# VH-VL binders against q9vpl3: the designs that were tried, part 46

Target 1, 224 residues: q9vpl3
Amino acid sequence: RGKINIQRPKAPHYERARVVAVTQPKYPELPKAKSCFKTRAERTQQQQENPYNEIIAREVRNWLDHSRLVAFFHLSSITADDIFRVRVQLHKQNLHLKSYGSKIIEQAVKNTRYEAIVPLFHSNHCIVFSPDPEKTAALLRIVRRVPQMVLLGGIVEETMLSRNQLVAYAQMPGLHAVQAQLVQTLSQAPGHLIQQLQAHQNSFVQVLDVHAKNQMNEETPKST

## First folded at step 13 (VH-VL)

Design C127
Fold by OpenDDE, look of step 13:
Structure C127 (fold): chain C 224 residues (1-224), chain A 120 residues (1-120), chain B 112 residues (1-112)
Amino acid sequence: as target 1 above (224 residues)
Amino acid sequence: EVQLVQSGAEVKKPGESLKISCKGSGYSFTHYWIGWVRQMPGKGLEWMGIIYPSDSYTRYSPSFQGQVTISADKSITTAYLQWSSLKASDTAMYYCARIDYGETFGFDYWGQGTLVTVSS
Amino acid sequence: DIVMTQTPLSSPVTLGQPASISCRSSQSLVHSYGNTYLSWLQQRPGQPPRLLIYKISNRFSGVPDRFSGSGAGTDFTLKISRVEAEDVGVYYCMQATQFPYTFGGGTKVEIK
């Protein structure tokens, strides 16, 4: 049982986290005496003004913009060592596992085409980026061996996909394979047509031969 | 394999200009930050600044703001550190290093360093 | 600026014995997002720095298990369980929680 890091409590399962988030009583913010507590607005403003967040958000956006495959995962009680192992495996496939804070992600995707991904980041999560959408199958193969990584969804070729859709996509033959199959099919079509045309001709010739033979037989007077 | 290769040692006089380079390889150069770190002879490490090669966004340490210029050419996967006018006090080892905010949040890979000697 | 203070300045160690290096920050290194961005670097003589530990306790790739990091808030520790000859060098802590990034003054690990 991995030592419970009390300093970094493992985030609950994403489903539990959602339930907890929804069931958390909204306590009215006690009027914080101005003197002791920076107002939420001041904190938020300070957070917004933190150049650090902008820097990280820039990186996140760059990864999103240049990736043709993006997969989002929930991390359930995964150890640092396990993450490292997975990262190494992914890296061998030119898959890049990254982890960013949820607030950073929110800031990065705000007012962008990626804004719809924000609800996926309610718990411990990681993102896998790839420039190659054909690596989807490889990604899923690797992650299948890691039960602590739960696929939430992804983006493939600028299209947001659900978990099920992403799995289905991974099972599809690659575009090149499909194209190759199509070419093969198309290349066979003329051969088949020729065969069919030849078959008709051959059949016609056979019929003519039979007819000719029959005529010859009819013209041979039975010399009785 | 991720590698950062820096330009060779430089010997200069005060008042001369200098531009040293750091070439990244083995990774997507545009996705990772490059930082520069100074180490004076027999001293510790000093953060100088960072650059994001994708868009050349740069941030400097206050101590180095206006003293140096950090730039990058993503087409050749190279970052640069330059001085318009060197001082004797600029004598140091200069390191470039990659920063990954998605994993380590620090300098994960380092160049071999460039020794800059400024003497009259 | 966050001031990083390392102790001791020098740590003479016998081969096979443990070593411990402390790093204290002038303010909390806990980021607004809850993470603490403290790293440990090793610089062997005549070599560039190398990342050992990131985010307090995570070993970087290729780092032996004899290295471990711990701490919270403002107090951090790097431990070497069994010092080897190759561990000779200067060790630095670094904070990346706030700009400008700052390093500790370094701790020189030497073999007795």
Scores: ipSAE 0.834, ipTM 0.918, lowest interface PAE 0.6, mean pLDDT 88
Fold by ESMFold2, fold request of step 14:
Structure C127 (fold): chain C 224 residues (1-224), chain A 120 residues (1-120), chain B 112 residues (1-112)
Amino acid sequence: as target 1 above (224 residues)
Amino acid sequence: EVQLVQSGAEVKKPGESLKISCKGSGYSFTHYWIGWVRQMPGKGLEWMGIIYPSDSYTRYSPSFQGQVTISADKSITTAYLQWSSLKASDTAMYYCARIDYGETFGFDYWGQGTLVTVSS
Amino acid sequence: DIVMTQTPLSSPVTLGQPASISCRSSQSLVHSYGNTYLSWLQQRPGQPPRLLIYKISNRFSGVPDRFSGSGAGTDFTLKISRVEAEDVGVYYCMQATQFPYTFGGGTKVEIK
């Protein structure tokens, strides 16, 4: 048993799906011809793209502006039945699964405060929006059983989080309970307040240290 | 439960104005588009236009540009279709439907329809 | 405008037998980013349309698995594997690949 704890993921399934998605050609371009037909098709596509750029930009910006939780995923090949089951599970938790055309959404967020997420749209993707940041744990629980959806990162309370930071956020115990406990402490006598603030400060440090360590361990591949 | 509830049937004379409504409930009204579709008696479906209630951005089918006005009031989760001067050829069933460009890219939920009859 | 042509115009079917509805577009429905925005709608007698299939082959919420969609480019098919009494109505294909959105002329499915 001298294994180095390298995780054996569903390697054929995950690795094959990821490789297939990355190496799959995009829809082939029309063959080059001697005539001007390519120019006509190109003009038609530009007309189609311009209206959708405006339409999709409005929708995406509105979802981004009104969601306290946004999670970005790479989406590998998945059956319509499987994605439907995932969408239903997510919707029960007030989590809204969306997918937009990569080139259209890249244009939609260009020159906005969301521009930092543009690299995520160069591959096949999906996005989960929710007004409820406390649903992050439920999101990760549901998606953990869906290897076709690979978490890339997210936005929580308007703060960009990496994959590991988002996982750590989901594991933070009772953030609202800690906030409520702090308010309760401030309502008590001054001497008790000082002691409770010191205890809560230590509790926050302990929670963050545990999350940081768990975040580091999750980067290690699992082995058999 | 996503619902689109439309205003009741209308009987009008040519030249009269009309504004019919489509009230959305059970979802975030401002996050989804509303489209209007005409169905003439015994005929198929025709797309009229769309609106995004969050900012009232509209886009019309060329066949209906200048002939109808599409609007929305997001404070009461309601979209509207309006004629300034009805014609007998406007006699039809009018549907509103929700559009989700992030999932179906089409009309996922439909109102019950509003029958508009225009005759002398 | 993209013209959507459906066949047959009417499809009388014995209960429990399959039905197949065809939709042909006047030009390719493949969007430049690879997606094809072809939908199928059902309109039961006296009711509004409802979404059955989107993006060629995806069943919408609450749609039985006896409905399936297929096709590519300009040719698309809706199949009902075993027709039930509740499937009576008119079926429309619709494209959202480019504006204006256009519908097929409809196919009436009825019980023999």
Scores: ipSAE 0.773, ipTM 0.891, lowest interface PAE 0.8, mean pLDDT 79
Fold by ESMFold2, fold request of step 14:
Structure C127 (fold): chain C 224 residues (1-224), chain A 120 residues (1-120), chain B 112 residues (1-112)
Amino acid sequence: as target 1 above (224 residues)
Amino acid sequence: EVQLVQSGAEVKKPGESLKISCKGSGYSFTHYWIGWVRQMPGKGLEWMGIIYPSDSYTRYSPSFQGQVTISADKSITTAYLQWSSLKASDTAMYYCARIDYGETFGFDYWGQGTLVTVSS
Amino acid sequence: DIVMTQTPLSSPVTLGQPASISCRSSQSLVHSYGNTYLSWLQQRPGQPPRLLIYKISNRFSGVPDRFSGSGAGTDFTLKISRVEAEDVGVYYCMQATQFPYTFGGGTKVEIK
């Protein structure tokens, strides 16, 4: 019985720490939801997996943030020798073949503009990352010989593209052609994708503003 | 070719500080983890911790938490293992190794090792 | 911590004959996605370890096909179908399913 006046061990300021200690809430007023109760085995597994998953998700986020080309594939049963040959061919073109668990991908893109890619990872999959969006054509040529890898779509210059849009992108020869094609592709996107981008990830206006600034900066500094 | 090149052997006295290095080349250094592994003389391998050079996020084995500091300088593609005060029990071979969670999910490439000898 | 137990401690083998190394974990190494993150490393005398096998049975780049891995759950095996002189060294199993990463105690393969 009784109230407990507890001083916080790490106070930001002496005056504030003193006030906070006096006003600390009584325990246990916090609600307890029985739906949160799990078996001992389930609780132990989740506690070990959650922090480990975040470490791996950090790697995925870094690949996504530093890759101007990302391609997603469904991966059917494939021999170790065949996938190794594909990986070597891709690596020669600065294309990096990776595979991560679906929960890892979900955690990596949570609260980002790429959250819409999560449904692509409900089955066996792989991802190809590259800093070079011009390597898209090389990517498609290499995987054409690999029926076990089925293209689902991709991300180019931070813009999500469907399978057909990515194929069309691969046929473009230069930077200005790529910029024009991306504008055309965005105009063809389904209304629900535009709505979700505007509501949660990044507004369409903000993406266009960044693109316009990049064009202006590259055009102006290079001319001087 | 992926290479991890470590700094040379060290002979130190108890209580001295030490910082050994691991320089990565032939790959995108900031996209892969670096782990440190200790091998005591005549013994097996012990994992010490990992670092992600992109943002310097670290995780230590409980046995080594507070005993060493793992750091990286991505501008020179180098990871470090550091002691503030060496003990005789720190005499061992120390390896750095790369971790790729997107393929092998383990230590795929290893440095040549740095022998640390701590004696009076 | 997951304890990794290797047997035998030493495996003297005649050139050209098979060798088999066993590794047992104290807990299942199956991660929540069904993958098992068990690796085999080789450490030749005076050299750093090198990766041979990852995810139970996948040979790493440059590893000869005489090396193979198998197993499931808690029991794993590395086999060398025909031992060559260059295969002398200590072999370690390692788990990366959870922190801390742990290694087996090692198995020394040597030529009779």
Scores: ipSAE 0.788, ipTM 0.897, lowest interface PAE 0.8, mean pLDDT 80
Fold by ESMFold2, look of step 16:
Structure C127 (fold): chain C 224 residues (1-224), chain A 120 residues (1-120), chain B 112 residues (1-112)
Amino acid sequence: as target 1 above (224 residues)
Amino acid sequence: EVQLVQSGAEVKKPGESLKISCKGSGYSFTHYWIGWVRQMPGKGLEWMGIIYPSDSYTRYSPSFQGQVTISADKSITTAYLQWSSLKASDTAMYYCARIDYGETFGFDYWGQGTLVTVSS
Amino acid sequence: DIVMTQTPLSSPVTLGQPASISCRSSQSLVHSYGNTYLSWLQQRPGQPPRLLIYKISNRFSGVPDRFSGSGAGTDFTLKISRVEAEDVGVYYCMQATQFPYTFGGGTKVEIK
C-alpha cells in the first residue's frame, strides 16, 4: 500500500496490561496495581543481588568441583578465638573452612548433582573443602574436640556420604591394604568367606568407583 | 604464605598502552577472586573491578567500565590490569588484592602496589 | 552507590592512649542473608593497605587484639585500645554488601 503511517506508537505491540484493561468490564475499582509490582528500591536491590549472588555462587561451584572431600557441619555458637584456632588447625591439613549463605548454595548447585545438599543449609553452618580425601581422618580428629561443629555428612570423590558413611570412609585402608585384607580374609574359615568377600567386594568396588571417577576426570579417554 | 607480587613502577606518556601484573603464590590461585584498587596521589582507595581466575569472569566498577581491562592467566597464577590508551589522570598507585567470599568477604591479602606515572 | 563517611579525618593521639574511628554508610549494610560485610583496612605510611577487621568485628590473621570493631546497620566503629607507634597510618572502612564496593575517605591516625 502507499499509506503514510500516522499511528503512534508503531511497533512494539501495546502493553499487555493496557490491552487487558481495555477488554475487561469497566466498573468502579480501588487502585490495586501497586501490590503486583516491586518498588524501584526493590528492583534496584534485586538487580544488584542477582549478579552479586552469581559471583559468590561461582566461587562455591569451583570449590565443590575441585574438592575431593567436602564436609558439612551445623555450627553452634562459638567464640571468634575458638573458631580461629580450629581454622588454623584445619588449614595445616589443607582443609578449608568456609561459610556461604543458603540462597547462594541453592543457586550454586541448581541443576547439578549436588542439589541434594540444599536442605543442610537451613540453619547456621560451615563447610570444609579439601582436594585431599585422605584428610578425612585428620578432619574428624580436629573437629572431635569442637562440639560446636556437628558433622552432618559429606561428599567424597563425587559420592554423597552420610555422617556414618563418612566416618567409615575415614577408617578405610588404602587400596593396596584392602587387597591385602582380602587375601587375609580368604585364608580364614570357609564358612565366613562368602560374607566377608561380599563385604570387601562392596567396599573395594566403592573405593575403585570413586578412584575411577577421579581418574576419568583427570585423564583423556583412549583413542583405540 | 599468601603473597601477591606486582610488576614494577611504570613511567609512560599519554596515549601509550600498559599492562601491569599481579602474581599470586602460596594459595590455590583459581579458588579466590582478585580485585584491583586505585589510589591517586594523596587520595583514598577506589575499587576498579574483580576477576575470578578459574574462568576469567570479570566485574567492573561503573567508574572504570570500558577504561581498563582486567584479565588473568591461571597457568602462571597471574592477574593483569591493562589500559589501551593512558591519560595523565591515570597517574596513581594500583593494588591487586585477594577476595575470599567464604570467610572475609573483603580484600584479605594485598600486593605491594604498582606506581604508574603518566607524564604530560 | 553506598557512600561511606568516616570521622574524624585526623586523629592525633598520645602513645598508649585509645583511638576511636567512626564509619557511617548511606544505607544499611545488612545483606539479605543476615551478614554485614563491613571491613576495616590499615595503610601504614609507604605501605599497601592490610585487612584488620572483617564482617564488623572479626580480627584477621595476625592482627593484634588491641584492634576491635563494632556497630550495626549504618554505624560502625574501629577501636584501638592502646595506640602504638606502628599503628600510625590511614584507616579505611569498606563495604562489600553490594556493587560497587566503596571505601570511606580515610582517617589518619598520628602521634601527638
Scores: ipSAE 0.765, ipTM 0.894, lowest interface PAE 1.0, mean pLDDT 80

Design C127
Fold by OpenDDE, fold request of step 14:
Structure C127 (fold): chain C 224 residues (1-224), chain A 120 residues (1-120), chain B 112 residues (1-112)
Amino acid sequence: as target 1 above (224 residues)
Amino acid sequence: EVQLVQSGAEVKKPGESLKISCKGSGYSFTHYWIGWVRQMPGKGLEWMGIIYPSDSYTRYSPSFQGQVTISADKSITTAYLQWSSLKASDTAMYYCARIDYGETFGFDYWGQGTLVTVSS
Amino acid sequence: DIVMTQTPLSSPVTLGQPASISCRSSQSLVHSYGNTYLSWLQQRPGQPPRLLIYKISNRFSGVPDRFSGSGAGTDFTLKISRVEAEDVGVYYCMQATQFPYTFGGGTKVEIK
């Protein structure tokens, strides 16, 4: 009786294989867990022009048009309580945290200068608005403590900035501070030039003095 | 602090016109919607309509369409509810409330209410 | 119009005991964008309504932790974990998913 190779079972006879293949219970494919995230396609099909969306889009547009600072964030598994805490902190700085549907945003910015922001809104997102661009540093400070809020980019003074650019902007001194620094630098420039010019003259005089002293020492007769 | 302050109580006769006011303060008035809600004596709340003060866009409940006029003056951060001809059935408390579609998607701050009494 | 039905009409509660209010909508309140715009309002006697809960379960600013909202689709619940004397009033659910906005009939919470 040939040793049954348990590791490589002989393929069943062709007829048995056919019966087994036909009798294999076709388990209904477990409905692929409908990802809680409606695919872009499912989201697009329900594009019935909901008058409701137009109303909300109006609000979004108004915020965009009247904000000098706009920051876009992706939200990753943030709780309602966390959002509330962040909102309170932002509000103290006159920063307004808002959340709108992606389709609403798309509608709001369609055929506008803001249309380029649409690709940023593929998932859960929020927007922070402020009338004061100087609050950028404060915004970033607050959101750094919230790992669930990921900065995507923003708009400052009608200029669209990448994430990196927005961070760089926040690190810059305020316009007034920069102006003050510039004035200070310009005011010091003439003094530096004068010092450099005088330094050369002073060096020359010193060399001459040394030369004169050496000559005087050579003229002193060795009194034998 | 966000506040909505409404005009005082009104006593009117049927057929008279009336305009009541709702003044917003402590926030950017033009960025938030104002809605009006009616509450008849001993009854529940009824949505009347909304206005966006930035451009004065209005939407009414079908039940109140043509019965009232909602308006706003953004220069003085005030919204209005107006009747051209009052009826006895208009006797109610009227509330203005702010709507934020970016946060609550509802009425987040309310005025103190204006009582309107219409009697012969 | 979406009809909002609240139960019970009246809820007598003993101080310190929990209270529960139900709100049912005639149709799903899930918006096309996936959000459900259901709010709960509190109206104390002689006062204007106050927002308690928005978007089913989010507490509004200044609202005590004893208030909580839950639900999905057409069935929603407001819970008060421990009723206090100041909680006496009428509670309303409101939908803002579709125009016209509609309110429930209200539930009167009273102290026994």
Scores: ipSAE 0.870, ipTM 0.942, lowest interface PAE 0.5, mean pLDDT 88
Fold by OpenDDE, look of step 16:
Structure C127 (fold): chain C 224 residues (1-224), chain A 120 residues (1-120), chain B 112 residues (1-112)
Amino acid sequence: as target 1 above (224 residues)
Amino acid sequence: EVQLVQSGAEVKKPGESLKISCKGSGYSFTHYWIGWVRQMPGKGLEWMGIIYPSDSYTRYSPSFQGQVTISADKSITTAYLQWSSLKASDTAMYYCARIDYGETFGFDYWGQGTLVTVSS
Amino acid sequence: DIVMTQTPLSSPVTLGQPASISCRSSQSLVHSYGNTYLSWLQQRPGQPPRLLIYKISNRFSGVPDRFSGSGAGTDFTLKISRVEAEDVGVYYCMQATQFPYTFGGGTKVEIK
């Protein structure tokens, strides 16, 4: 069986070559996919031409600056109706669900302390704003019922938190609750101290009493 | 509940100045835009301009640029539309409306309107 | 400026019957971000305008299910599946894709 010369394959028989030539699928020239990559120039021009970017960026920044709770969500195949339902639920808790374009967000946070959030906005997303960080638990409760909303992270009291950190934060007692607990603990401390002091005093008195009794017993002359 | 309450009807003469108001309540006034819309008697709606109350950023329709001034006082959650010199052609109903670019991208709540009549 | 053209100017409708209003824009209302910022407003007699539909097909809060919006690009439609007496008024389309915002001329819905 002759060594198939892989480097110079013998031309197939004329008939076979003809069949192969006719049966070769003519792949339509793939339309040169206009590289969806708008050149930097096109992007810049589009940015300059869109007066909305600046206007909406202003709004986004204002929400960020005045919110003590900000949560970022990815939206996975959520319907308009579902979004509406969630929005209503959130609104009842003074949580504001907003949707902005990624480019707008990028513009809004550029050269700000919020610039680190830009990587979170690669796909369909929404942001929930609240002036009350104590609403974190309520937020998570609501969105837990909406599998199409995936928590990415957030900002609480000007601190960027991961998803896990937000969940942990929501589980913590509120500041007021902690303060109340602290006050209670502090208020109990004097009572405990008094009890301890009294216990020591009582113990001391008992020891003294025993000592006095012993002395009295020693002083009782054995009447021979 | 979100409400926009506008000042009452005005009857003025040509050449007079006028300032009408729109007070927002039931929401964070500084986070939402306020727009003004004109409706001439028996006519359609015309966009005049918008203001962001947080920093008083304004944008006007070219048709109304220089003709009116839009302003806001965030301390009392009130937006204003003013004329330095009224014309008879300014006779119209004027509406203020809230704009939410994070949701509707349009006018979601409207004031009741202020009728301005300019007659000699 | 984007010109919004509504048809018909007047739509007399029998109670319980459907109504359809068309809005055509002079140019595409698709924004660079892919969204189309078309809204429908209802103005009842003696009342301010009310938002019905935003972004072509989204019903605003409190808007009945009988109202629906559709369309793409330059052609948009508001449909009322069953007209009620309270639906009498003038309906406006509005574009917010480009400044200045512009409204359609309005369509008056009346009961026959």
Scores: ipSAE 0.864, ipTM 0.939, lowest interface PAE 0.5, mean pLDDT 88
Fold by ESMFold2, look of step 13:
Structure C127 (fold): chain C 224 residues (1-224), chain A 120 residues (1-120), chain B 112 residues (1-112)
Amino acid sequence: as target 1 above (224 residues)
Amino acid sequence: EVQLVQSGAEVKKPGESLKISCKGSGYSFTHYWIGWVRQMPGKGLEWMGIIYPSDSYTRYSPSFQGQVTISADKSITTAYLQWSSLKASDTAMYYCARIDYGETFGFDYWGQGTLVTVSS
Amino acid sequence: DIVMTQTPLSSPVTLGQPASISCRSSQSLVHSYGNTYLSWLQQRPGQPPRLLIYKISNRFSGVPDRFSGSGAGTDFTLKISRVEAEDVGVYYCMQATQFPYTFGGGTKVEIK
């Protein structure tokens, strides 16, 4: 036993604060373990910031900038054969399944409008890119048969959509179908055009009325 | 169907310039990297460099830096490998190949090769 | 530069019998994000290379089931479970974990 006694009673009760401090010396920091952990931590961080990853991030940026449909998925454990079958089905629809490391995606979207997507990549994931936003319904149909791929959300025509918004988008009539209907209407007599505009106006008013009622409960008092 | 079609065989003299081509089809040319690989007669494969056709960003193997120029013309979906002054030691088969960092992370589709012969 | 060493240099094989090709790298091929970018290529006589296996063990499109890849770290193997006549050629391993990309010296598979 040394000449310093170690006490374990509660300090306030015994008024032993100074005695406890004397019997619990705090040596200067010579922690070989801290130096080792710092070296390991620094090595890991330097390894994660590899400049090679920025070359790959260039590819990711290009896919994001040139895809009118982007869909983000959580990817559970899946066999190589199963993911290959899914990739082939998607490719037939001009849907491109890709996987990139989370840090590469973070690097690719840094200081861009896409930076908000980074939290989606905390888990194992994959991304589907397409120039064809009308393929959203086909995408969801194919993936419905793949429980290992869980939709998180997406980007359509440069707009970020939640999972539910993307599903709702896929159920809307295609823009080409709407455009074809407009061309047919414009080629008809003037009376038909007026009828179509009135029907659209009534539908739009009904949608606005529902949204206005929802907005009334969330109006901000900020009016100055 | 993804295809890379290279220009035909070349017979050249030392000191001459040469530009060989690699035309991609059946895929979005600007979304994938193109790499060039040399195979000297009776030898293995050597990576020369890569290009991203979208913005013409290039990266060379140290062994080939300053020896060749890699370029692309995305309007005609074509990548190029170019020498300003050929040497007899440039006699080899040259391949272009596509790289997809989002799936294979390697050379997935290959051109048929261009035989370059440099002799007096 | 990462040196890729293949063995054997030549592998004469009886039709229908297995073949096994080894590839060893001079340093780990594990990238900082846990993936290992090791590929296997086949070059049939008079033809360009074609991709067989990527990321150690994934078969590329159109590659028969008889081809399989395995390994980790620095040691990798390509196996052909039952060699067919069309499998004659030179096989290369290749790493894309870091620049410069490097290839093994090749292994010639031939029918004896």
Scores: ipSAE 0.765, ipTM 0.885, lowest interface PAE 1.0, mean pLDDT 80
Fold by OpenDDE, fold request of step 14:
Structure C127 (fold): chain C 224 residues (1-224), chain A 120 residues (1-120), chain B 112 residues (1-112)
Amino acid sequence: as target 1 above (224 residues)
Amino acid sequence: EVQLVQSGAEVKKPGESLKISCKGSGYSFTHYWIGWVRQMPGKGLEWMGIIYPSDSYTRYSPSFQGQVTISADKSITTAYLQWSSLKASDTAMYYCARIDYGETFGFDYWGQGTLVTVSS
Amino acid sequence: DIVMTQTPLSSPVTLGQPASISCRSSQSLVHSYGNTYLSWLQQRPGQPPRLLIYKISNRFSGVPDRFSGSGAGTDFTLKISRVEAEDVGVYYCMQATQFPYTFGGGTKVEIK
């Protein structure tokens, strides 16, 4: 079995090379000629954009700070009508679908506990906000019907969760249910402990009784 | 349902102060911006300014900067537009409207308007 | 300030016929993020303005499908496929790409 030279892979067969060449995403070359000098228009636009971005960033921050559930989604070729339908469904559950520019998000979360979410916003994305973390299951149920919305992750009760963790969280019983279960378990624990302690004592007594019976049998002289 | 309810029509004299109100309901008042728009009689719409009720951050149109004061009381979900000294030229319909930068990026819900008449 | 120019000023339309309103901006309304924050508002007589279209072509909640928005850059159009009696009023375009927000002068839609 010839050692696959990982450092100098043999050129693929001509047919494979053709497939690879065709399947290589041709990223449009960034127009080379954009002179490093931001046109006055671009500078002016950037200067005007800064105050605007700050204002919107304030809104984003407010949503983040007051939401107990935040979910991040990638949008893949979703139509305006589809977004509208989803929004209506989400609104019925007090879930708020928002879309902000990546730079706005970056500005909003800069030097905050939310800074880790910035990498999630490199593509078309939307955010769902809710004051109620119990709506996670409802959110996921609604989004499952929308294949164009891909869950990337979220924040629940100030904790950042992966996609899988959010799914797991949604499957968990509500806090009150968990509390009830906990109380039930705790209430049963002393009873089980007592039973276990008594079981050991009973076993010990049984062993002692057997030992005592054996000793009595050994002391009975065989009357020859 | 999202609603903005404005205070009633006002008739004032030049030099008088005025404060009109816009009460939001049916949504989280602190999460959405409130803007004020002026419409002079028989004229178009003019943006005056905006306020974010959460922290009362305000931004004014240059044309209205220093001419009016926009404020909000989030405890009663109410925004205000105030004049310290009215002019005859302030005669207009004033609308408050909600702004959602996360969705429409515009005025999505409007109040019914407050007519302000300033006459000698 | 971005100047928004609407044409025509008045649009008399026969019931059931289409109407078209144009809005031109003095500069591009494309934001740095690629979005264009152009909205269309309807103001019926004696009523406050109502949002019809946002971000060029998105219909707001409760807006009939006979309303459509199109355009790019500096040129935008609101179309009404079949004008109804309830569509009488003044229509405004608005830009929210930069401060100050500015409105078009309005187009009055009337029934012939």
Scores: ipSAE 0.868, ipTM 0.942, lowest interface PAE 0.5, mean pLDDT 88

